# Designs tried in a protein design chat: VH-VL binders against q93ze8. Part 1

Every score and structure here is a prediction.

Target 1, 181 residues: q93ze8
Amino acid sequence: VEITYGSAIKLMHEKTKFRLHSHDVPYGSGSGQQSVTGFPGVVDSNSYWIVKPVPGTTEKQGDAVKSGATIRLQHMKTRKWLHSHLHASPISGNLEVSCFGDDTNSDTGDHWKLIIEGSGKTWKQDQRVRLQHIDTSGYLHSHDKKYQRIAGGQQEVCGIREKKADNIWLAAEGVYLPLNE
Positions, changes and structure headers below are counted from each chain's first letter, unless a header gives other numbers; antibody chains aren't numbered by Kabat.
F is the ipSAE of ESMFold2-Fast. E and O are both the ipSAE of ESMFold2, at different seeds. Each is the mean of both directions, binder to target and target to binder. V2 is 0.75 times the mean of E and O plus 0.25 times the DockQ between their complexes.
[cut] marks letters that were taken out.

## First folded at step 1 (VH-VL; framework fv_acimtamig)

Design a1
Fold by ESMFold2-Fast, scan of step 1:
Structure a1 (fold): chain C 181 residues (1-181), chain A 120 residues (1-120), chain B 106 residues (1-106)
Amino acid sequence: as target 1 above (181 residues)
Amino acid sequence: QVQLVQSGAEVKKPGESLKVSCKASGYTFTSYYMHWVRQAPGQGLEWMGIINPSGGSTSYAQKFQGRVTMTRDTSTSTVYMELSSLRSEDTAVYYCARDYGDYEGYFDYWGQGTLVTVSS
Amino acid sequence: SYVLTQPSSVSVAPGQTATISCGGHNIGSKSVHWYQQRPGQSPVLVIYDDSDRPSGIPERFSGSNSGNTATLTISGTQAMDEADYYCQVWDSSTYVFGGGTKLTVL
């Protein structure tokens, strides 16, 4: 299934099987912005992200997302953007990944390059991809490092500048908008 | 065994700059954020800002933005807080404190404090 | 700007229970931390995440947080508990402290 602009998806970390998750709790360190974690459960309403283009482009709802496109991911429940910057992540000290802004407030720290692994022209469900943050060059990353203070053992999500197996994500569950003709 | 040891008391004149140091030991310096908090005589605690000792990134309280600068030296496990354009109301004990916590952080270890008196 | 309100002073007889309040709008949705400061000394963390105790802090210290009020409770209060107590939360990119409560044990 094609992942199109406007679709709401869950991003699953390939190695851990945890979903990219956010909730209305800020980081206690670094930026103090809304935290982003890996969540072990499949049935989680806080793991949906809406695929959006960068403002001012001609992309519209239902258009395919091309390999190498610069996109934004909006957390469905809180309306904030997947964001990164030069603050340290709480456990590993890598680049912090947070949620920032709202429907009317977005900046370049919300811009991610979609990198499809292998030969593929457009983003499809279950395809191995990396998301590289434009401003920091950090890849969206997770690992088996869990927060001690959070019930259920949620995992750290951060950015690292090296390509590693732990940078691979798949679009797993979702509410997919039909592809435009 | 965690210790935060701050530089000694200082007397400054209005308009001068202050630079306080805080040397950490007993843990991995780059694994924990450091805060600076001050307390004027007989008054409460006031947060000034936070520094990541690993990357050097900082975030400051709005009140101090433009006057405060926080830095670190990983080779000596030391953080610094510099405050410029000093006024008499900057007279306070200045504390460094280690951040602990993944989300809504708290201060688990505190330095002994550095008394700074700003007077003519 | 977010404001935490504490009573300026609380007095209790030795062996009795002291309660110190920390008021804030929807504070029950935040994690509240408490610090003890004895005269001439640095603050010491006594409660974190509303109700958890650091190692080394006596069981007589407990905390709660709901609605618009967080509370620090000290049971069997001792003379050594005389100090200023501060509550603290994170709000909108800042770390906010209450004004502090001076606890007097008779």
Scores: ipSAE 0.006, ipTM 0.491, lowest interface PAE 13.0, mean pLDDT 87

Design a11
Fold by ESMFold2-Fast, scan of step 1:
Structure a11 (fold): chain C 181 residues (1-181), chain A 118 residues (1-118), chain B 106 residues (1-106)
Amino acid sequence: as target 1 above (181 residues)
Amino acid sequence: QVQLVQSGAEVKKPGESLKVSCKASGYIFTSYYMHWVRQAPGQGLEWMGIINPSGGSTSYAQKFQGRVTMTRDTSTSTVYMELSSLRSEDTAVYYCARDSYEYYFDYWGQGTLVTVSS
Amino acid sequence: SYVLTQPSSVSVAPGQTATISCGGHDIGSKSVHWYQQRPGQSPVLVIYYDSDRPSGIPERFSGSNSGNTATLTISGTQAMDEADYYCQVWDSSTDVFGGGTKLTVL
């Protein structure tokens, strides 16, 4: 299944099987922006991200997302954008990944390059991908480092500049918009 | 502007109970855990326990199990720490401290001096 | 129960480097946070997650953590740095503080 602009998806970290998650709890360190974590459960209403183009492009709802496209991911429940910057992530000291802004406030720190592993011109469900943050060059990354006092054993999500196995994600569950012709 | 404002100093007799309040402002009250830490005169910091203001769940240090109770009131953005069966060794400054949600205490109340004497 | 060990006191001359140790079994596998407490005041976070500084904390404060020892380093020590310093970790279900180190700048 094609992932199209406007689709709400869950991103699963390939190695850990945790889903990209956010909730209305800010980081106490670094930016103080809304935190982003890996969540172990499949049933989680806080793990939906809407695939959006960068402002000013010709992409429409239902259009396929091309390999190498610059995209934004909007957290469905809080309307904030998946974001990164030069603050340190809480556990590992890598690049902080947060949620920023709202429906009317977005900046270049919300821009991610979709990198499809192997062959393929458009993003498909269950396909191995990396998301590289444009401004920092950091890859969306997770690992087996858990926040100890957060219920459910949520994992750190951060950015690293090295291309590693731990930066592979798959679009798993979702509400997929039909592909435009 | 995050601010934690605690209730005023108290003098208690042995066997009485203590209840200290900590009023939070400048942030979403239910989004951060709150801890209680005490400090006896001339001594170090001693962790007493933690409360999740959202659900009201608590966890206490073993030393205080059975004597301490932590509660919150979401309508007033206030956490409370109650310590029963007071002894002279409970004389201390009691602090509330906000948990970063990441294991460190980023903001502290001004402290409440409690003196337990006969 | 996890135990953190700090020296009770450290003395340094103004402008020199002060180092304050925090010993704990396999502490390098934990995240260490450091607090400064001046007389009559509440503690202030000066280092979190081993080596990060909160906004407003001077760059002369730094931290490290490996093996069985975490270290708070204050370069170019000033009179205003005179305070008690506490290390802290989360272990299982409890926060554990070190006993505190009194830094004297003289």
Scores: ipSAE 0.007, ipTM 0.507, lowest interface PAE 9.9, mean pLDDT 87

Design a13
Fold by ESMFold2-Fast, scan of step 1:
Structure a13 (fold): chain C 181 residues (1-181), chain A 122 residues (1-122), chain B 106 residues (1-106)
Amino acid sequence: as target 1 above (181 residues)
Amino acid sequence: QVQLVQSGAEVKKPGESLKVSCKASGYTFTSYYMHWVRQAPGQGLEWMGIINPSGGSTSYAQKFQGRVTMTRDTSTSTVYMELSSLRSEDTAVYYCAKDIEYSGYDYYFDYWGQGTLVTVSS
Amino acid sequence: SYVLTQPSSVSVAPGQTATISCGGHNIGSKYVHWYQQRPGQSPVLVIYDDSDRPSGIPERFSGSNSGNTATLTISGTQAMDEADYYCQAWDSSTVVFGGGTKLTVL
């Protein structure tokens, strides 16, 4: 299944099988912005992200997302954007990944390059991808480091500048908009 | 077993700078935040700030902004707290305190150093 | 600035239950942690996350937190429990401590 602009997706970390998650709880250190974690369950209303283009591009709702496209991911429940910056992540000290802004407020820290592994030209469900943050060059990353006090054993999500197996994500579940004709 | 060992007591004059060390052992130094908390004689606890020993990032209480600097040396598992432009009101016992692993909610301190008494007098 | 209010002192006879309050606006929406400080010693964590006990802390220590008041409860109070007790919470970008309560066991 094609992932199109406007679709709401769950991103699953390939190695840990945890879903990219956010909730209305800020980081206690670094930026103090809304936290982003890996969630172990598949049934989670806080793991949906809407695929959006960068403002000012020609992409429209229902268009396929091409390999190498710069995109934004909006957290469906809180309307904030998946974001990164130079603050240190809480457990590993890598680049912090947070949620920032709202429907009318977005900056370049919300911009991610979609990198499809292999020869695929457009983003499809269950395809191995990396998301590289434009401003920091950090890859969206997760690992088996858990937050001790968060219920459900949620994992750290951060950015690292090196390509590793732990940077691989799949679009797993979702509410997919139909592909434009 | 976790231990936090601080440098010894100091006597300072107004206008001088203070630098207290806290050497950690018995756990992975870079996996837990370290805080600094002070206590003036006969008074309560006052939070000064936090350092991430892994990345070196810091956050300070507003009252100490511009006067406090927290650093670490990963090769010796030691954190440092430097306070400049000392006044008599800075007379206190200064503690380092180890945080638990990040929770997303807030901070609390499972182990404390023995404290360093700093007296600021003319 | 967010303020945590504790009574300055609480007195209890040995074997009786001591309760120490920590008041703060909507404190029940925050996690509260409690420290014991004996004279001349460093603080020791006795309760975290409102009601959890660290390893090594006796079961007679318990905590609760709801509405505008968090409470530390010490059942069967012993002479060794005589100390200053501090509550702590996070507010926005800072750690806030209560003013401390001196527990006297007479």
Scores: ipSAE 0.000, ipTM 0.489, lowest interface PAE 13.5, mean pLDDT 87

Design a14
Fold by ESMFold2-Fast, scan of step 1:
Structure a14 (fold): chain C 181 residues (1-181), chain A 123 residues (1-123), chain B 106 residues (1-106)
Amino acid sequence: as target 1 above (181 residues)
Amino acid sequence: QVQLVQSGAEVKKPGESLKVSCKASGYTFTGYYMHWVRQAPGQGLEWMGIINPSGGSTSYAQKFQGRVTMTRDTSTSTVYMELSSLRSEDTAVYYCARDLGEYYYDSSALDYWGQGTLVTVSS
Amino acid sequence: SYVLTQPSSVSVAPGQTATISCGGHNIGSKSVHWYQQRPGQSPVLVIYQDNKRPSGIPERFSGSNSGNTATLTISGTQAMDEADYYCQVWDSSTAVFGGGTKLTVL
């Protein structure tokens, strides 16, 4: 199944099986922006991300997302954008990944390059992909380092410039918009 | 009540290995990271590393990388710190300490400390 | 490597206010924690996240953190406050401790 612009997806970290998650809780260190974590449960209303193009492009709702496209991921519940910058992540000291802005406020720190592993031309459900942050060149990354005092234990999500097995994600569950053609 | 109870004092010779235990009680063992910190006689606190008792993942201070290993046993709520290739300058009190850790702040503050284990490395 | 600088000693008369500084580059952007260690005892957390007190710590202990300096303040100091005090931050992938300050109450 094609992942199209406007689709709301859950991103699953291949190695840990945790989903990319956020809610309106800020980091206490670094930027103080809304935190992003890995969540162990499949049933989680805070793990949906809307696939959006970079502003000013011709991409329409329902269009396929091409390999190598620069995209934005909007947290469905809080309307903030998946974001990164040069602040240190809380547990590992890698690049901090946060949520920033709103429906009308977005900057280049919200821009991610979709890298499809293998020969695929467009993004499909369950396909192995990396998301590389444009400004920092860091790959969206997770590992088994957990935040404390959270029921179930949520995992750190960060950016790392090294291309590793722990950078692989899959679009898993979601509300998929039909392909236009 | 939260308690961290460490193994007893040890005397070692240079080149030997040390293994200190820290048994946790009074809280959910897998819910909190555990740090290891040492203190040489008359000196300050020196951080050695951290372990996640849930997944077993570890991170060590660069100074100890290659000599230290941290492990845990979830069935006994115990963390272990093993230090190899001991030298006389490894003589210190070794502490385990629980990370306060809050999702909101992820402070890495050490809120409860074990009683300490004195390790003397005899030349 | 990140470095925290503390004065080696501070002296104060009973009932007076003691102030212990902790210097670090842009430390105001980090969370600072403070530990009290009495001779022969384990450290005790007295302040966490710049200015918060754990349960059981007297209100005379307070903290602040701004710019390049964090400060532990002990008002109405008592003989029982005589101890070594350590500041601590998390920097990247490591906990960093200051060198410690010996507080003498005479």
Scores: ipSAE 0.006, ipTM 0.490, lowest interface PAE 10.9, mean pLDDT 87

